VH-VL binders against Poly(ADP-ribose) glycohydrolase 2 (parg-2). Designs and how they scored, part 36

Target 1, 213 residues: Poly(ADP-ribose) glycohydrolase 2 (parg-2), of Caenorhabditis elegans (q9n5l4r222to434)
Amino acid sequence: ENWKLRETNLLPDVQVFDKMSIEETALCTQIDFANKRLGGGVLKGGAVQEEIRFMMCPEMMVAILLNDVTQDLEAISIVGAYVFSSYTGYSNTLKWAKITPKHSAQNNNSFRDQFGRLQTETVAIDAVRNAGTPLECLLNQLTTEKLTREVRKAAIGFLSAGDGFSKIPVVSGWWGCGAFRGNKPLKFLIQVIACGISDRPLQFCTFGDTELA
Short names: E, the ipSAE of ESMFold2; O, the ipSAE of OpenDDE; V2, 0.75 times the mean of E and O plus 0.25 times the DockQ between their complexes.

## First folded at step 20 (VH-VL)

Design y04 (from w05 with heavy chain D101S Y102P; framework fv_flanvotumab; at its last look DockQ between E and O 0.59; V2 from the best seeds 0.00; counts 0 for: pae E 10.1 > 2)
Fold by OpenDDE, look of step 20:
Order: C-alpha cells, then sequence, then structure tokens
Structure y04 (fold): chain C 213 residues (1-213), chain A 122 residues (1-122), chain B 108 residues (1-108)
C-alpha cells in the first residue's frame, strides 16, 4: 500500500527483555514467527516458537483451516485465544506442563475488550527464508527486494491490530532468525522500523541471547 | 568451506554388502540433516531418505527399507550408507547431500558429495 | 507421495536462446520447490530454492517462478555451460523430498 508515504514518527520505545518470553505477556500483540502456511508444523511434530504458541492455545488451530498460504503483504491476527498449558524446553526438549501464572496472565477475564475477547493478540508474520552460509544469507537479506519485503511484512503485522490494540506494545523477538536463518541485528532493526511506522512500543525478547547488548 | 567427501567407488558381487561414507567438514554437522540420493546409470535422482544428525534417527523412503541402513558418527562428522544383500539393480551412483534443519518444511540440498559409484556384478 | 512431472523430457536449443522448463506437482507444494542442475559426471548443483530464489553464485540468467503445483525454470539466454540435466525437487512435506524425472537441455 502507501507505506512509503507514511510519516515516520520518532523511534519507538524499545524495551529489551532477556528472560521474558513472548507468550508470557498480556495486554499486548504477540508476534508469531510464522511459516507461510499458518501453524507451521504444529500437526507434524514441530516444536518451535509458532508450534508451541499454537499448542498452548489450541483454539488458534481453527485459523489454520481458514487461511491458505500467506502472501507477502499479508499478516494474520488472532485475538483472544485462551492459554491451556505451559511448557518447558524447546524443540527436542519440549515438554508440556500445567499452566503457570506466567502464561495464565493473558487469560484474565477482567481484561476483555468491547467484544468480550481477551485482550491478547497474536499476529502471524512469515519471514524470508535464507539459504547458504551466514554471510550469503545476510547478503540475500540486504537486497532491496528482501529488505522491502521484510519491512512491509513487519509493518503490516504491527498495523493489523484493531482499535483495542493499536497503542499497546508489540512483543517480538528473533523473527526469522532460527530456522529461516535471518540476521538478528537486521531483523531487530527491521522490527524497530516497523514499530516506528505503526507508532507502537516494542518489547523485544532475546531469550537469553545477548549478542545485541 | 563446506565439503562433503564420499568414499571411493565400490565393486561388489551380488549378495555382498557395501558401506559408503560421507565425511562432512566446514560446518556444524548436527545442524544439517544428511540425505542419500541414488542415481542409476542414465536415470534420474531418487531420494532414499535422510538421517537426523542430531538424534541419529533415520527415515527411509519407500522402497529403501530393509537392506538400506543410514548411520552416523558425530565424532568424525561422517554419515554412512550401508547396503546389504546387494543386487544388480543396486548399481548406481549414491550421493550424500545436506539440508538445513530437519523440520516440517524442509530445505533444499545445498551441498552434495561427489558421489560414490557402486557396481554390482557377478 | 508427491509426484513431480517435468516437461519436456528433452529440450534442444542453441546458445543465446531462451529456455523454459516446467515442473508440475501432483498436489500443492506451496513454494517449497527447488531446481538443480547436473552436468555429466558431476553432482547436482542447487540453482533455485523456494520456487523463485536464486541460490548464491547462480547467474542472473536463471530464474524460477510458480507456486502450488506449477513451476517454471527459465534461462533467459543460454550459455554453453548451461546444457545439462535439470531436476526439480519438492520439500514441502516430510521426506522423502521427491525429484522430478529431469529435463535434458541439449545443444541443437
Amino acid sequence: as target 1 above (213 residues)
Amino acid sequence: QVQLVQSGSELKKPGASVKISCKASGYTFSYYAMNWVRQAPGQGLESMGWINTNTGNPTYAQGFTGRFVFSMDTSVSTAYLQISSLKAEDTAIYYCARHYSPDSYGWPFDYWGQGTLVTVSS
Amino acid sequence: EIVLTQSPATLSLSPGERATLSCRASQSVDNYLAWYQQKPGQAPRLLIYDASNRYTGIPARFSGSGSGTDFTLTISSLEPEDFAVYYCQQYSDSPPYTFGQGTKLEIK
């Protein structure tokens, strides 16, 4: 759309969290590091960020049935999904656990929007997939085409929120930096820019990775 | 630099066994799954399956169960293909090839071994 | 099992000409499709991944397009070194990542 014509605001408020996970937050927009096909491998044994998020909130799986392949200029917003379980570990070490206060905060019935929905939004944005060495992947990401695509994707995702979410924080992290081999500093900057475009604060979860410190 | 170096050509009789090695270097072995691809003379590429280099768990394509065994030794970053009870139809070039991260949405084979010719003849 | 069918089986062209190769999948593979080039006596080489992404070191004359079930590899202007066999491969599901039967690009 007219993303290039948007007046850029001042840099957004950015808070970095080393120990907080995206799914531990409430009253915010949680970013789903999505695959092109929503849910990724949730039904195929996948156990990374997207799959974990969907398994924590099984209601989200309904969205899989309603969505096809996500286009470059599309993002998927899921509001009000209830958390049913917590977890420990990641990927091969993933284990499910009884829901904890950390994850149940977003289930608070006292914080429902005008439509009666939990005020927790999950926004699914898929990243560019990179192949090759780290340098080759970085070079691929730095092309005008790929940079534009990623900035637009993030901006669209962060702008997709309804009226109830337009001013609340975006909670994100290393979007596309795992399996998709994205560059962490670049992806951080892209998301900062996107938050600037959307005029939203950014809460960035590093998951203990302090390479940007 | 990334390299996959396979063992040399093999000449075997029917009923014998062969074990092909694929030594990886220049990258973290366990971050990439190792695939095996067969190519019979004058034929196309045929995926045999893959081994998870993190868990050691092999997955075999249909038609490649029983006589075909994928294994690995992480200490030397080497994947192995063993074929037992060799048949004439097993005559082919066998390639190892890596793909990034064994996930539900795979990755292309970006690096290949040079191939190992196995000839089975009486 | 997802079956990939390539066409034509053989393509005869001259240097400088445009080559168009097709790959059809029996079911949707989204954009999880790769193209490989194999020259005689050599291992396959990755050209295109995710349907349209040129792999590192691959000349700009190579391009890929398509999604779902229909894919195309295009070589805008053939060089002598481009005459080889080309394979498509899908990796949209669990292994095996199946290959097409190949298209032989030969010099006229």
Scores: ipSAE 0.364, ipTM 0.779, lowest interface PAE 1.7, mean pLDDT 92
Fold by ESMFold2, look of step 20:
Structure y04 (fold): chain C 213 residues (1-213), chain A 122 residues (1-122), chain B 108 residues (1-108)
Amino acid sequence: as target 1 above (213 residues)
Amino acid sequence: QVQLVQSGSELKKPGASVKISCKASGYTFSYYAMNWVRQAPGQGLESMGWINTNTGNPTYAQGFTGRFVFSMDTSVSTAYLQISSLKAEDTAIYYCARHYSPDSYGWPFDYWGQGTLVTVSS
Amino acid sequence: EIVLTQSPATLSLSPGERATLSCRASQSVDNYLAWYQQKPGQAPRLLIYDASNRYTGIPARFSGSGSGTDFTLTISSLEPEDFAVYYCQQYSDSPPYTFGQGTKLEIK
């Protein structure tokens, strides 16, 4: 999509939270921090954020079978995924848990559209991997080439909202910051810019990192 | 500065053993897996496998699951390659190289040791 | 095991020319492909990772492209220091990682 037509937005509405995971929201566009191949390493036994969501929501396993690797200017939207189980931990510490009250919001009819689908959208966007020392990693992310790619990718993802999701807040977090070593302040700012371009509010989850808040 | 400093060249007879060291500095040793790469004279690079620096668990490439042993000493941030029952065809330069995240894979080798020449002759 | 085949085996060019080096994988490695340069008596050094990302400090004349099974390293205008052996490497989630056999770039 052509995102340059939206450059006139000054700033989106931004709210920052530290007590919410992306998977626990309803009536929003949830941003999935994808490996380039949708589902990450779920079929290979991985357990990072995207892989955990795919294990919790079997409907998303069907998306793996129906989709190819994402392109730099492409995003994948999955609407109405239902949470069947809950979890604690990540990777080699992952443990299954019963669905908690915070996961029960998906059963409320006010979160369904006129066709009975849950009004929860998951948009998968990939991130750039960053090799080298911490300084080399930061400098690589600051090049005009890399910044432009990241802004365009996020903006396309935020514009790919499903039917009825335009203007609904984007719920996101530290895109590409964990295993991909993205710089947290930089990735936050990239997403603010992308939400401004797409004319959507941003609800940002820090996952306990209060430096930004 | 990140450095991988390997032990010096070795001249050995067939049937002997050798233990090559690779001392890491300038980074947190447990954040990077340590790989071993062989290069026979006039030949290309051949991956031998790697050691998980958190667990000490080695992974060996095909053809390296016998006389080759990876180990480490985290107290001195050093990885080791031991080759037993040396043969003439083991004559090569052996490199250590790191990749990010010892608990995962899919990363390139960003820093390499200078190489250790092992010569096996009768 | 994933086999990487590099071509040509030797590439003879002059300074200022464009070099094009190919690496073909026996099965898809997605974009998990790196390029290394090795000069005589030295360890390899990382040039390009994830098919197209230049490592920090690598001159802009080096570029990588491709995905799946077919990859290319391009040097847009050769400098005297660029004459070396170049290796591709795959690091997909099928360990152990493998290297191509190398392409020697030499002065014509």
Scores: ipSAE 0.006, ipTM 0.515, lowest interface PAE 10.1, mean pLDDT 70
ESMFold2 (binder alone), look of step 20: mean pLDDT 92; pTM 0.944

Design y05 (framework fv_flanvotumab; at its last look DockQ between E and O 0.25; V2 from the best seeds 0.00; counts 0 for: pae E 6.3 > 2)
Fold by ESMFold2, look of step 20:
Structure y05 (fold): chain C 213 residues (1-213), chain A 121 residues (1-121), chain B 108 residues (1-108)
Amino acid sequence: as target 1 above (213 residues)
Amino acid sequence: QVQLVQSGSELKKPGASVKISCKASGYTFSYYAMNWVRQAPGQGLESMGWINTNTGNPTYAQGFTGRFVFSMDTSVSTAYLQISSLKAEDTAIYYCARHYDYDYGWPFDYWGQGTLVTVSS
Amino acid sequence: EIVLTQSPATLSLSPGERATLSCRASQSVDNYLAWYQQKPGQAPRLLIYDASNRYTGIPARFSGSGSGTDFTLTISSLEPEDFAVYYCQQYSDSPPYTFGQGTKLEIK
């Protein structure tokens, strides 16, 4: 099915955070900056955003086994994963750590829905890869085709939860702006539009980049 | 703007050596692997392998592990292909091409103009 | 080694016609496949990457499709400048990146 742009009366509520990581949140939809293959390099020793998330919540690795390569109009939703560990470092300095309060907020049993699931959703969405020079990457992202694909992917992801997640905040960040070379202002605006379509507040984590804040 | 400028055509006799240069400009040299691609007259493209421009480590495709040597000089952002003991069948156009050296494989977005090497008596 | 087989070897068409070029991989390359155009005396140029992603500056009449082992380059309405040789290339996680043998698109 196609998601359609809907006219709304209000812009979404947007909050920007420069120190919070996505995995420190609860009662929200946490965005996984996914590879086209769910889990990215987690089974092969990768250690960036998606891989760290899957290592902290090993129940999410079952989704790797159940899913094929994500198509342009698909997003993958995982509801109710429990956090079993924390971490320190990143990439090649990443180390396992015993769970800490800042990473266990979503484990609160009072957050369980009528089916006994924790009311925290992880939604995996993949971005378009951008080849070329920095200018060529920007121009590629500004084509009608690519803009439409990215808005639709984010909107499908932000609407992927069923009953009980309507109007719960979406927690995201620089989706596709690392190795996939997405333009940071543009990708931010795409996600604001998607939250407007889904009528959900946006909590945006800028970790290490304060130019937007 | 990104440019890959190769050295000029070479006419060589069998048994000689040739060293082709590929000078890069307009980007950070170490972020892109440098590939070498051979095209014999009237034939298709054949990957010879590449050099990791961050570490200097070459990787050779099957069939190119003997007389062919990839090297580089980071101080002038230049990659080199050396072919020793030239044979008539080495007559071809040799291209350099870059790909972004991160994570998964990437396409070759920029190519050199090619260097024709002719080997004849 | 992943072998890419292009078909047909030669495709003879007139300007304004639709061209369909095929590339088949000997094993799955996911969507890690590019298409290049090469004109006589020139280096190849990138047209399409990641199976369907049009490179910056490439006209909309060029499109790519496919995943896994079967890929197609389509030129919806041929222009005189489109008559050239076309190569597919795979860059999946395999020791060499390899090319197909090429399809020559020539004027009828």
Scores: ipSAE 0.033, ipTM 0.627, lowest interface PAE 6.3, mean pLDDT 78
Fold by OpenDDE, look of step 20:
Structure y05 (fold): chain C 213 residues (1-213), chain A 121 residues (1-121), chain B 108 residues (1-108)
Amino acid sequence: as target 1 above (213 residues)
Amino acid sequence: QVQLVQSGSELKKPGASVKISCKASGYTFSYYAMNWVRQAPGQGLESMGWINTNTGNPTYAQGFTGRFVFSMDTSVSTAYLQISSLKAEDTAIYYCARHYDYDYGWPFDYWGQGTLVTVSS
Amino acid sequence: EIVLTQSPATLSLSPGERATLSCRASQSVDNYLAWYQQKPGQAPRLLIYDASNRYTGIPARFSGSGSGTDFTLTISSLEPEDFAVYYCQQYSDSPPYTFGQGTKLEIK
């Protein structure tokens, strides 16, 4: 798909949430800050955004078996995964808890698509990994190659939704800004552009600006 | 700047114990796991295992269980390697090296200068 | 356990020449592979990460390529300071991350 030729590259509606997490949303496309290998370290003790999402919805782990290394122009869409648990903390402080209303909203049987699936989509997109000082990382991200790669990746991810999801919000956050040392403003802009390309509203979760990055 | 500074060379007799320190500075200690790598004279690098610098939980590679103990003191940003019941085969340079621990799979970007442990009767 | 095999064991070259070092994994490690340089009496230094990314401060003459099981470190034009032992490391599996046995790059 030639996204550069799209006529509807308008700025999307963007809402920023400071306290809401991506996985608290319903009737949305939830972005998984993915590794190239889907699920990341979920089976190896990992406990960051992707791993937590998969452990909340263990049915998603089936997708790990069906996918190999994600290519630069690929995104993985998982629709209808049921949430079985909530959690507290993050990474080394992660603790599992009984499911709470904030996470169970997406389990609402009243909202199912034409195929009978829960109208909750998780889209896995992997980011470029950076190393070095913040400036070096930023400079790396600003190369034509890396910018193009990230914009395409996000666009593909945000366009991957089926008919039942094409107009619902994309819920994302600091994609690739944690371990991958992505630049937060840049990654925000990239995702805004991608939502413009996909003609979808963006709900951006800052989550205290730190933990889910 | 990031630095890992290890304790000095050790000369020990067989059966003795040694404790090597690795003091970290210039970064948040608990954000990076600390790895231990052994290098016998004229040999390659061997991963011994690592310690979670947040929880203190050690993980040992195969062949490095029992006599090898990883520990840490977060108050001084220091990781420790203790080797008990030393053998001649334990003669090697031991390195500490960090890797980012909040995500899956990262290389060792900073290393200590190494600590030579010589075990001789 | 993923085993990394480096080749050749020793590589003898002169300054200005091109060096090509190989690292093969027993199973796919995707691009989760690093290269280290170790000079005599020094700790290893990270050169390349994620198979093809130069680490901070690493000269442009160093490059990495490969994915899956076969990887290559290339030094386009050897400098005198490049003669050292080079190790590959995979971090695709859970720690501890395994190293290759090393390639000694020596001056001819």
Scores: ipSAE 0.335, ipTM 0.774, lowest interface PAE 2.3, mean pLDDT 91
ESMFold2 (binder alone), look of step 20: mean pLDDT 92; pTM 0.937

Design y06 (framework fv_lacutamab; at its last look DockQ between E and O 0.55; V2 from the best seeds 0.00; counts 0 for: pae E 8.2 > 2)
Fold by ESMFold2, look of step 20:
Structure y06 (fold): chain C 213 residues (1-213), chain A 122 residues (1-122), chain B 107 residues (1-107)
Amino acid sequence: as target 1 above (213 residues)
Amino acid sequence: QIQLVQSGSELKKPGASVKVSCKASGYTFTDYAMQWVRQAPGQGLEWIGWINTNTGNPKYAEDFKGRFVFSLDTSVSTAYLQISSLKAEDTAVYFCARHYDYDSYGWPFDYWGQGTTVTVSS
Amino acid sequence: DIQMTQSPSFLSASVGDRVTITCKASQSVDNYVAWYQQKPGQPPKLLIYDASNRYTGVPDRFSGSGSGTDYTLTISSLQAEDVAVYYCQQYSDSPLTFGGGTKVEIK
């Protein structure tokens, strides 16, 4: 009932990467661009970001069995998954590939904690779905309801690692900007705000889109 | 302006075939799946199926497997519905409609063709 | 297959009346529900998507609500131009299915 304004800098540390994918990082929180149902279409032949991650890290498929549909203010955290494969292509062109160094960074045994888990977190958050032209999609996303939902969802996910993670970056990208038609500049700003709320640095992978640069 | 323009009405005899076209404009044709919907006179909407416009892979509702065939000509941004061995009960308005096909869930149909009336009469 | 049961199948109301149309899914559809308006001789037009999102250009007298299996389209003040058949649709799972339609007329 009593609201207190924070007496802190609201601008998180942000680094932007042009060519790196989220899957190439370690010792961080990697964002899974999820559906409400964890794993998305991985069991039905889907082949975009979340499905690729679950195919590369089959231990994450256990989470499908243990979790129900994610509510608007929920996120799912998976710690310590091992990467068993690489890939080429995307969507309809996706193909399995033998694991390569760029996708095995999180498998480094020196990154294991006292329980033998690899110290890389994957956090699954789902985005608002949008329909229509790019302008119509943007207008839907700008409603108070949708903006609030998106900021809260991202902040909840970014806070999942707890208070001691202020130095550990969140590695993300165009969350909800593919099939869900999220507006790229808006989704970037939402994640910057969420990182400010969660006091986490942001490492943002543009996947070749350099409008933010 | 996004538009789906369908071919004109058809009058056919039972046993004949018909091919309905749906020409898309104002967007990248291969980025959106094409849906087909039927509406018999005085009846509701009935989903026939869809086709992936990038791969050409169709999916049909159970009641429409067999005689109903989807195809594409991506060079002219056009989808086709062919119905063989026409029956009187195939008399209906046939609509094409656009939706996204990037995930395991469908999307709403945001743009519809004007409809093509197919009449099957002896 | 997910059945969409729409009611009523027909209603007649006066200009200015509040109109409510319901749609019940045979299983949860997680708000993946659209509402379409179809005027005589025209294709359907999208009104509401994801249960409650008004499509751009749709008058604000149209609203959608609901969750789980129960969904509602509301026209807060019916106008003469709203004479149409209204359909719900689920797109949670294949095959995609429509409700049976609700014909709305002016008394």
Scores: ipSAE 0.013, ipTM 0.564, lowest interface PAE 8.2, mean pLDDT 77
Fold by OpenDDE, look of step 20:
Order: structure tokens, then C-alpha cells, then sequence
Structure y06 (fold): chain C 213 residues (1-213), chain A 122 residues (1-122), chain B 107 residues (1-107)
């Protein structure tokens, strides 16, 4: 409620990665581009960012049972999920793969916190879904209501970290810019603002689309 | 502007086949799945299924499996619905409608074709 | 399958009246509900999506609300041009299902 009153850094430390994926990081808060219902279509054939994350860490699926529809002012934090497998491809080309060093890095027992949890947090934040032409979608996103909603959502997500995570980077990317038709530059800026609010560095994964960052 | 233009009315006999086309324009064809919906005369809307325009993978409602076949010609941004072994009960207006395609259900149909009337009569 | 029970099937009201159409799902559809307007000889037009989001170009008099299994389309002030059949739809799960429709007429 008081997110606008927080003392913030005007610009957080932002690093842009062209070839790194969110799930390759350790000692970070990994952002889950979530559906309103956590897990999305992981049990219904879905195969995009959220579903892939859950399939890599099946323990996360327990959280599906514990959560209903995510409200606008809510984010879901899952800490310490173990990575059991990797993957290749995306969406219709998605395939299971044996765990790779890139993904297993976050399974490092040396990184366990005082509670014995892996210091890897997954924060699920659902984006606004947009319908219409690209311009119509953009115009929708630029309304005061929708901008406020998205900034608040990201801020809540990025602030949701416990004491052990408050100073580690947020690792994100094109949140809501796929199926939800979000505008990439706008969503980047929103997340920069949210990192400013939360006083956390941002590691932004562009997945090869650096021009828009 | 975004448009879905469907083929013209069809009159068929029972047992025949019909192929309805839906040509898309004004957007990237492969960014959206194509849905098919039918409406019998004086009746409500009924979801037939969708086709992934990237993979060509179709999803059919259970009641429409078998005789209803979705296909694509991406080179001309066109989706097709073929109905074989036509029955009188297949008489309806058939609509194509745009829907995002990540094998996800969570989107409405924002753009529709004008509809194609298929009449099956002996 | 998720059933969408729409009511009423027919509604006659005067210009300026507040009109309410309801749709009840057989199970929770998590706000994945759309409302469509269909005029004679035309395809349906999207009015509301995700239960309460007004689609682009849709007049402010149209609004959607609801949660869980119960959803409502409201026309705050019915206009002559609003004469049509309205449909609710769930897209929470396959098969996607529509309500039975509500025919709205002007007295």
C-alpha cells in the first residue's frame, strides 16, 4: 500500500544477458512469468516459461495445491526448489533433458540458508493479459490502472523476498510479453522501476532479443 | 486492419464433404491459433476446436473428433475446416476466430470471420 | 466438461434500463470468462474478457463482474443498438464452452 512512499534508487543496477536464461542462475530470485493460477498449464500440456520451470522443479507443483487464483496485490514465493532435470526447446519443441551444469548450479548445498533451503527463490507474478492489435494492447497497458497494476505487481514480487534474499539479484525477462502480448520495452521499464522500489539489482534475460532492452 | 475472410455458402448432400476456408490478414498468421465455432440455425455457439498455426497441431472437442479436420496453408495465411460424411445436423454457420496459440485455453476470441453457412440437405 | 448456464434466455427492457445477464459455471473457471455480442447475420463480437476487462472499442455501459462460478454482464443503460444475443464463454479448460445465450430486445 505504501510502495509509492518508499525511498528508492532512481536506477537499480541492471545487467542485460543475451544468452542466459532465468533458470540458469543461482543465489537469485528467479521470476516466474505466472498465470493467475499458479503453474499455468503445466498439467495441461503447457510448455512455456512457467510450465518449464515447474517441470524442472517438480516440488514446486505442491504450491499449486496451496494457492488459488492470484490476486492483483499478490505474488507467490517458492524457495529452495531442487532442479531435477533440464530441457531443450520451447513450447512445441520442448523436450526433457538430463540435468545440466547450468541448471544444477542452483542445487549447490553450499548455498543453503540458515533454514537449510537452497538460496534460490522463484517468485510468481502474473501479468495483465492484453487482447487486440499490438497498438491496442499497448494502449491498454499504458492506462493508469494497468500501469499501476503491473508496477505494483512487480514491486510486490520483488519485495517478497525474505531476509536471505533481499540483497540478491532479481532475474527476469520478457514478463508477460509472450502469450499475454505485453510490450517488451514497457515491461522492461516496469521491472526496472520495481527493482528500484525494492532496491535490488536486475539481471534481465533477453533471450536473444537485446535490441528492445 | 485485422480481417478473417471465410469462403462462401455451401450446399451439400448427406455423406458429402465440405471444406471451409478462413483467410487471415492484418496480423502475423502464425502468432495466433485459429479457432472454429459453429452455430446451428437459431441455436447458440459451439466450440469445435483449434489448430496451432505454427505446428499445425489440432485440438478437437470430443464430439467433433473424426469427421472434422483442421488444416493450414501458411503461405496464404489460410486455415481450413473440412467436414466429411456430412449429416443434416451439421447444418450451421461455421466461424473461424483468432486465438493465441501456445496450447493454452486462457484467451477469448477477439476477431471472427463472417461465417460460412453449410447446409446439408437431401 | 464445464457447463455454462446462462440466464435469462430472453430479456426485454426499455432504453436506459439497467440490464443484467448471468452465467453460472458448473465449476470454477478462474475468471476466464468472456462475453460476446452477436447481432443478426453477424459474427460474435468480443465485449468482455477475463470476467471484467472491457475489450477495445466497447462502450463504457458494458461491464463484467464475477468470480469462481458466477459471472455477470451488465449494461448500465440499455441502448437501441444493444439489441442482440449475448453469450458468455469459459476458456478455463477444454472444451471451451458457451452459455446458451440471452436475447436482448427493446420494449
Amino acid sequence: as target 1 above (213 residues)
Amino acid sequence: QIQLVQSGSELKKPGASVKVSCKASGYTFTDYAMQWVRQAPGQGLEWIGWINTNTGNPKYAEDFKGRFVFSLDTSVSTAYLQISSLKAEDTAVYFCARHYDYDSYGWPFDYWGQGTTVTVSS
Amino acid sequence: DIQMTQSPSFLSASVGDRVTITCKASQSVDNYVAWYQQKPGQPPKLLIYDASNRYTGVPDRFSGSGSGTDYTLTISSLQAEDVAVYYCQQYSDSPLTFGGGTKVEIK
Scores: ipSAE 0.066, ipTM 0.697, lowest interface PAE 4.3, mean pLDDT 90
ESMFold2 (binder alone), look of step 20: mean pLDDT 91; pTM 0.936

